VHH binders against q75qn6r703to848. Designs and how they scored, part 6

Target 1, 146 residues: q75qn6r703to848
Amino acid sequence: KPSMIQENLFIGGGLAARSIYTLQHLGITHVLCLCANEIGQSDTQYPDLFEYQNFSITDDEDSNIESIFQEALDFIKHGEETGGKILVHCFEGRSRSATVVLAYLMLQKKLTLLEAWSKLRKVHRRAQPNDGFARILINLDKKCHG

## First folded at step 19 (VHH)

Design d1
Fold by OpenDDE, look of step 20:
Structure d1 (fold): chain B 146 residues (1-146), chain A 121 residues (1-121)
Amino acid sequence: as target 1 above (146 residues)
Amino acid sequence: EVQLLESGGGLVQPGGSLRLSCAASGFTFSSYWMYWVRQAPGKGPEWVSTISTGGGSTYYADSVKGRFTISRDNSKNTLYLQMNSLRAEDTAVYYCAKYGSSKRPSGYDYRGQGTLVTVSS
């Protein structure tokens, strides 16, 4: 159910992130969780099997999701450096996870927001950052590309 | 206070073996993935190996795969690195490390003072 952004990077929702079978089937080694504070999410992690990085971000237009961009990217990079595969997930795999993936593509892969959005939407049609997150990404695009 | 104390380094000939140990204290050792990183003279930190909390998962840099084995004993709060078939290019200070938010060799939250491994004929 997770969508593959690239060979070592996947995006999905909470249901997929809870499935040991799904994670192992895809060869996921690192899980970036953006909804650790939601009910039941943290209780369904398997730290002996996967490396987790948890962030408590609400899917709200006022959420300061940009504050975790650097740490999130560091986790993804480490996963890459260790030869692993990273799953970025939130509850629905729609807004929070999409935002972080877009930030990764822009900051790490040096894509414009438009390029990143096109890349993501080709494989993950449900991606839809909320309006607040969209504004954050637009501002990021301006910072990165003028 | 988090403390990591590496030991086991020394001088060995190429092809030799060493076993490094890291004694951890000041945190719940079994709750953290642990890492070995190294820094050779004139070079930046290099990731060497990673092990999951219970030891079920291990990771190695390409340069050490097949030669090094990471393990841990959570009952002793100790991390190990078995190094076989050592090469000159393995010469470095080896650090035991853990992280909170940073996962890059140059940015680990905690690491020990390191133990020197010198591989030379």
Scores: ipSAE 0.603, ipTM 0.819, lowest interface PAE 0.8, mean pLDDT 93
Fold by OpenDDE, look of step 21:
Structure d1 (fold): chain B 146 residues (1-146), chain A 121 residues (1-121)
Amino acid sequence: as target 1 above (146 residues)
Amino acid sequence: EVQLLESGGGLVQPGGSLRLSCAASGFTFSSYWMYWVRQAPGKGPEWVSTISTGGGSTYYADSVKGRFTISRDNSKNTLYLQMNSLRAEDTAVYYCAKYGSSKRPSGYDYRGQGTLVTVSS
């Protein structure tokens, strides 16, 4: 089951993202998929029911996940501006999705990494960016807040 | 080359109706959710309505719910916006738009030149 970060933003794993019932029950309209096609994106998505933005990112320490931050944030903002609800998911809902959600909270909501981390972990305890992603977020925090 | 061409705008009295059309080309129209947005003089762009790829899902801004109806004909690569019970505050340039690229202003890959809708008595 997806976790609610805020009224219009949810985080979860691949199984949750496949469940039409779950998505519709939560009122999800936009799905940000951060999977290296582990779950077969083309076969498990419902493009007439939800709007999707897919990124091919592996959960590795050397993955260049920061390269998709702006585009991911733009998708989230687009969902917000259209009155929608966004699900950010990866395979496990642990590292990739958490990293993008944290980046969103920092860049869009102007939170420090600590504040964003606290906010996320309060509702999604499995959140755990890998060490490489954590370094990226720490660097982002430095850029944003000095 | 992606092209979006809006038409159907004009001058109408309050309470009147208009039907906008958007002719799309240069991309697989049926693969994209499509949007109507509008921009009134002196104001920023405002989302109006969204329709899914097959038309199974539609969404509307609160300001137009119950009055506007979005639809599409994928066989004609055309997006429509039926506007009923028009109000003065609906006066704006109306754009059709699609989403899907990081290189986009205002959250859309492309939008057309727009068609002007003026609601005035």
Scores: ipSAE 0.342, ipTM 0.709, lowest interface PAE 1.9, mean pLDDT 91
Fold by ESMFold2, look of step 20:
Structure d1 (fold): chain B 146 residues (1-146), chain A 121 residues (1-121)
Amino acid sequence: as target 1 above (146 residues)
Amino acid sequence: EVQLLESGGGLVQPGGSLRLSCAASGFTFSSYWMYWVRQAPGKGPEWVSTISTGGGSTYYADSVKGRFTISRDNSKNTLYLQMNSLRAEDTAVYYCAKYGSSKRPSGYDYRGQGTLVTVSS
């Protein structure tokens, strides 16, 4: 089941992303997939039901996940501005999707890393960015010092 | 390359009807969700309606629900907005839009020059 972070934003893994009837019932309209290289898009995605944005980011400490933050955040904003709800997912719903959600909360909602982490962990205990992603988020938090 | 050309705007009295069209070219129209967005004088952009690739899903802002109908004809690469029971607050420039470019899976929303709808006595 996807975890609701806020009214319009959900996080999950590949199983949540394939639970089509659940996603429709929740009112999901937009799906941000971080694991496109790990799924068969033609067999697992339904473009007439959801609008997708797909990235192929590996869950490795040296993966440059920061390179897609702006595009991912733009897609989330697009869904929000068009009255929709967004699922952010990776394969396990643990590292990549958590990292992007934390970046969104920090950059768009102006939370500190600690605030974003507390908010995410309250609803999604599985969240565990890998150590490389954690370092990226720590650097982002420093950059946002006012 | 991507082109969206809105038409069908004009002056109409309150309670009237108008149908907007959007001619699309330079991309595979049937592969994209399409949107109507409007911008009233002195206000920021406002989402109006959404239609999925084949038209299986449609969505509307609360302010237009029950009065406006979005549709598409993929054989003609054309998006439509039927506007009924028009009100003064519907006065705006109307744009059709899509998310992403024809060559990138993501990018900016793409929209045309717009068509002006004026609802006035």
Scores: ipSAE 0.606, ipTM 0.821, lowest interface PAE 1.6, mean pLDDT 89
Fold by ESMFold2, look of step 21:
Structure d1 (fold): chain B 146 residues (1-146), chain A 121 residues (1-121)
Amino acid sequence: as target 1 above (146 residues)
Amino acid sequence: EVQLLESGGGLVQPGGSLRLSCAASGFTFSSYWMYWVRQAPGKGPEWVSTISTGGGSTYYADSVKGRFTISRDNSKNTLYLQMNSLRAEDTAVYYCAKYGSSKRPSGYDYRGQGTLVTVSS
């Protein structure tokens, strides 16, 4: 269920995050959750199996998702530096998780928005940031690449 | 205030053993994954080993697999690293760490000075 973006980075929805046997087989060690208020963490997370970073970002066009980019990227880098593999997920695996993955590819991997989008859509066709998140990513692209 | 105090380093010959300890305070130790990281002279930091909250999952860098064992005692708030079959390339300052702190929740917390391990003839 999780889509592999690169060797140590995966994207999915709530179902992927609950597919514990699949995550263990993939070698996932770190889970970045963007929908903590929507999933009831105490019943759906396993802290002795995975290290979690949790955010409560709503999938609304006016949600300030950019405010968490730095912390999200730091967590992904932490997983990479400790030999781990990271799942980035939201509830549907469509908007919030895609937005954070695109921001990661642009800020950390230095891709343009177009390059990041192409890379993500090849493996995760459900990716579709909402219009507000898309505007945030377009502005980020301008800041990074003129 | 998060505090991590490493101890147990010293000078050993190749093939020898050491056990490192890390005394933790200022946070709920049992709620965090814990890490050993080392820094050899002239090199950047290198991740060594990871242990999950209850110790159910452990991970090791390829360079130490089969020789090092990470463990924790949550009742004593202490992290351990048993190092066997030591080699010259294991020479480094060893730090224990956790991800995030009350001051910087998104970064590593290297609070102590570390403990020096020197492996030489």
Scores: ipSAE 0.629, ipTM 0.831, lowest interface PAE 1.4, mean pLDDT 89

Design d2
Fold by OpenDDE, look of step 21:
Structure d2 (fold): chain B 146 residues (1-146), chain A 121 residues (1-121)
Amino acid sequence: as target 1 above (146 residues)
Amino acid sequence: EVQLLESGGGLVQPGGSLRLSCAASGFTFSSYWMYWVRQAPGKGPEWVSTISTGGGSTYYADSVKGRFTISRDNSKNTLYLQMNSLRAEDTAVYYCAKYGSSKRPEGYDYRGQGTLVTVSS
């Protein structure tokens, strides 16, 4: 159910994130949760099995998702450095998770927004940041690449 | 004060075995994922193995899979690394590390002084 962006990075929704079988089958070790008062948070997590980082972000155009980019990236990097596989998820796997993955690809992998978008959409067709998040990503692209 | 103290290193022949231990104190050991990392001379740190808080999940670098086994005893605040079928390329200082905050680029809050493992004929 989760989509593989690269060998150690996956994206998905809340249903996938709460499936122990899915996580273990894919070898997921780290779970980045981008949900706000939704399923897939602490009550549906398995801290004895996986490492979690939770962010409370709503999927609306005014949400300050940019404020968590650095921390989210640090978590992903930590997962990578410890040989793990990271699942980035939100409720639907559509907007919030996609935005953070795109930010990661741009900031960490040094991709342009277009390149990151192409890479993500090839494997995760449902990816669609809301208009507010899209503006944030466009501005990020300008900061990174001029 | 957080302390991590590694032990069990030494000189061993290729194909031999060693068991490393890490005594932890100064924090709630059972609440943290624990790691083994190693650093060979002239090389950067390399992740070796990870174990979840309750020991329910273990992970290994490809280079040590099938040869090394990580375990923990939370009642003793001790982390272990059983190393079998040792190879020359396993020569390194081995460190135990406490899982760090995701806000830290380093990934680890604390690391011990390490124990030297030398694999040589």
Scores: ipSAE 0.019, ipTM 0.367, lowest interface PAE 5.6, mean pLDDT 89
Fold by ESMFold2, look of step 19:
Structure d2 (fold): chain B 146 residues (1-146), chain A 121 residues (1-121)
Amino acid sequence: as target 1 above (146 residues)
Amino acid sequence: EVQLLESGGGLVQPGGSLRLSCAASGFTFSSYWMYWVRQAPGKGPEWVSTISTGGGSTYYADSVKGRFTISRDNSKNTLYLQMNSLRAEDTAVYYCAKYGSSKRPEGYDYRGQGTLVTVSS
């Protein structure tokens, strides 16, 4: 159920994050969770199987998701540099996780927003950042590419 | 403050063995994945091995697989690296590390001062 963005990077929702056998089969070692307050970490996370970075970002248009971009991207870099594969997830796999993945593609891989969006939608048709997150990404695109 | 202290390095012949230790303090050691990273003279850091919180998962770079064994003792807050069948290319300063959220210039991981391993005939 997780969608592969690139060899070492996957996106999904809460159900994907709980599908432990699937994650192990895919070789996932690192899990970036954007919905920690929504999932009850002690019941749904397995620290001996995966290394976690947890954030509590609400899926509201006024949520300051940009504030965690750098730390999220650093965690993805950490997983890549230690031979791992990373799952980025939120509750539904639609808005928050898509926003962070798009930011990663734009900032780390130097894609325009349009290029990042096309790449993500080809493998994860559920992706749909909320309107506030979309504006954050549009502004980021302008800062990076004019 | 997170503190990591590596020890056990030294001069060894090719084919020899060493056991590195890393004493950890300033954080809940048993809650973190731990890493060994090495840096050969004039080269950038190279990931060597990873161990999960309880040791249920271990991972190795291809260059050391089958020769090195990572382990931990959570009751002693200590990480280990058993290095067997050592080769000249294993010569490096070895660091233990963990991921952290600090804003350090080399990213968000912590590492100690390192311990030098020299493999020479």
Scores: ipSAE 0.629, ipTM 0.832, lowest interface PAE 1.4, mean pLDDT 90

Design d4
Fold by OpenDDE, look of step 21:
Structure d4 (fold): chain B 146 residues (1-146), chain A 121 residues (1-121)
Amino acid sequence: as target 1 above (146 residues)
Amino acid sequence: EVQLLESGGGLVQPGGSLRLSCAASGFTFSSYWMYWVRQAPGKGPEWVSTISTGGGSTYYADSVKGRFTISRDNSKNTLYLQMNSLRAEDTAVYYCAKYGSSKRPYGMDYRGQGTLVTVSS
């Protein structure tokens, strides 16, 4: 089951993202998918029911996940501006999705990395960016807050 | 070239009704979520309603829920907004918009020139 970060923002894994019941029960309208071309990705999405934004990102330390931060944030903002609820998910709901959520909290909500981390881990304990993603977030924190 | 052309606006008394239309061309209409947004004088743009590609899902701003109904006819490449029980605060230019790149404001690629709706006694 997805974890609620705030009223209109959720984080989860692939299984949750595939459940129409789960998405509708939570009132999800927008789904941000951070996957690496997993088999059946298109077959597991419901474009007539939800809006999707898909990014092909691998969960490895060298993956350039920061390159999608702006687009990801804009999609989340789009969901917010259209009165929707956004689910950010990857395969396990652990690294990629957590990284993007943290970037959102830092860039959009103006939180420090520590504040964002605390907020996320409070509701989603399995959140754990890989070491490469963590370095990216640390650098982002320095850019945002000095 | 993507084109969106709104129509159906006009002057109406409070409690009245209007039906807006949006004629779409230059893209595969049935493949996109469509939106109505509005902008009142001196105010920023406000989201009004959204409809999924096949019309299976519809969403509304709280301010218009129960009064407005969004629909679409993909065979005619047309988006509609039925507005009932109109109020003075509904006065605005109404735009239809196409969902698109997340890099664009509000995630919309394009919007039309709009149609003016004036609700006044």
Scores: ipSAE 0.030, ipTM 0.462, lowest interface PAE 4.4, mean pLDDT 89
Fold by ESMFold2, look of step 21:
Structure d4 (fold): chain B 146 residues (1-146), chain A 121 residues (1-121)
Amino acid sequence: as target 1 above (146 residues)
Amino acid sequence: EVQLLESGGGLVQPGGSLRLSCAASGFTFSSYWMYWVRQAPGKGPEWVSTISTGGGSTYYADSVKGRFTISRDNSKNTLYLQMNSLRAEDTAVYYCAKYGSSKRPYGMDYRGQGTLVTVSS
């Protein structure tokens, strides 16, 4: 079951992304997938029901997840501006999806990392970016706020 | 190169109807969600309607719901907007759009030149 971060933004894992009836009931229109190489897209994605943005980011501490932040944030903004609701998911709903959501809250909503973390943890207690991703987020926080 | 060409606009009286068309080329049309966006004089762009790849899902802004119908013909690479019960506030340049990069207004990239719809008596 996806967790609602804010009116138009949800986070989850691979199981939430497969729960088509639930996603339609929630009004999800856009799905940002961070684990495309870990799922069978042809039998787990439904492009006529949802607009997809797919990335293949591994949950390794040395993965350059920051490289996709701009594209991911643009996709979330696109969904919001077209009256849609966005699910951000990875395989476990724990590290990659949490990292992208935190980056979104920091870059688009102008939250500090601490504020973004508090907001995400309130609705999605599973959130736990790996240490490499956490380092990326800490550096981002410094760039944005000193 | 992605190209979108809108047509079908014109001058119409309140209560009238128009059908807009958008000819698409330079991408696999059937693989993309398509959008209508409009821009009234002196205002920013406003999302109007959205259609999924096969046309199975359609969405509308509250201001046009029940009056406008989005459709597509993937065999002809063409997007449509049937506009009924037109009102003066529907006066705008209408654009079809495809998501791509964030360089265009309203967060949707690759829009055409637009077609002007004027509703006046």
Scores: ipSAE 0.289, ipTM 0.664, lowest interface PAE 3.9, mean pLDDT 88

Design d6
Fold by OpenDDE, look of step 20:
Structure d6 (fold): chain B 146 residues (1-146), chain A 121 residues (1-121)
Amino acid sequence: as target 1 above (146 residues)
Amino acid sequence: EVQLLESGGGLVQPGGSLRLSCAASGFTFSSYWMYWVRQAPGKGPEWVSTISTGGGSTYYADSVKGRFTISRDNSKNTLYLQMNSLRAEDTAVYYCAKYGSNKRPYGYDYRGQGTLVTVSS
């Protein structure tokens, strides 16, 4: 089951993202997929029902996930501007999706990393960016807030 | 005022090709995913193709995969649909659409008047 970060933003894993019932029940209109195609996303998506933005990112400490932050945020913004609801998901809903959600909260909502982390963990307790992603987020926090 | 004006439809034989165009105005074209949908006589609307804002992502209904190609020119505020290997079942009014509501899959914010594509021998 996806967790609601805010009214129009949800975070979850691959199983939830593949459930038409879940997506429709939550009113999801846009799906941001942060998987390395490990679950066959291309075969499990419904582009006639939802808008998708797919990024191929592995859950490794050396993955360059920051390279997709702007594009990911643009997609979320697009969903917001069109009155939609966005699901951000990866395989487990633990690391990659959490990282992007945190980046969104920091860059778009102007939260500190600590504030963003608190907000995310309050509703999504399994969120845990890997050490590499954590370092990226820490650096982002420094850039944003000094 | 949002306007979508489709063109390029017509009569074509099976196996033929057509290229549809949609001229958009009244909104920031480059900021929105654009869609082609079609409606055949006596049938409900059918999703055909979708393209992301920058054109980097495209999607197609299974019925048109490998035959149709969606593209856009944001500098011209124009959406395109290249239709190859046309079949009789492709006969329909084709609409350019902007999806923006929570209604899916056919609840678009705006749709043009459509252009008729008739595939017949």
Scores: ipSAE 0.542, ipTM 0.802, lowest interface PAE 1.1, mean pLDDT 93
Fold by ESMFold2, look of step 20:
Structure d6 (fold): chain B 146 residues (1-146), chain A 121 residues (1-121)
Amino acid sequence: as target 1 above (146 residues)
Amino acid sequence: EVQLLESGGGLVQPGGSLRLSCAASGFTFSSYWMYWVRQAPGKGPEWVSTISTGGGSTYYADSVKGRFTISRDNSKNTLYLQMNSLRAEDTAVYYCAKYGSNKRPYGYDYRGQGTLVTVSS
């Protein structure tokens, strides 16, 4: 169920994050969870199988998702540098996880927002950041690429 | 406060063996993935090996696969690295680490002085 964005990077929702045998088959080693307050970590996370970084970001237009970009991108880089593969997920796999993946593609891979969006939508048609997150990404694009 | 104390380094000929230890305190050791990282003179840090919380998963850099073995003893809060078939290019200061801390927010959390491994022909 997770969508592969690139060799070491996947996006999904809460159901994908709970599909443990699928994640192991894909070689996932690191899980970036944006919805920790929504999933109850003790019965839905498996820290001997995956290394986790957890955030509690609500899918509201006024949520300060930008505040976690640096830590999230550092975690993705950490997973890549240790030979791993990373799942980025939120509850629905639609807004929060898409926003973080787009920020990663823009900041780390130097894509414009349009390029990152096109790349993500080709493999994950559900991707739709909320309007507040979209404004954050548009401003980021201006700072980085124009 | 997190403390990591590495030991077991020394001078060894090529082909020799060493066992490194890391005594951990100030955090719930059994709840963290643990790492060995090394730094050769004049170079940046290089990831060596990873072990999951219970030791069920282990990972190695290609340069050390088949020669090094990571392990842990959660009852003693201790991380180990068994190093066999040592080569000159393994010469470095070795650090144990966990991911993330307030004092070193990027990459691995290296709290100790490390332990020097010198491999010379």
Scores: ipSAE 0.377, ipTM 0.707, lowest interface PAE 3.1, mean pLDDT 88

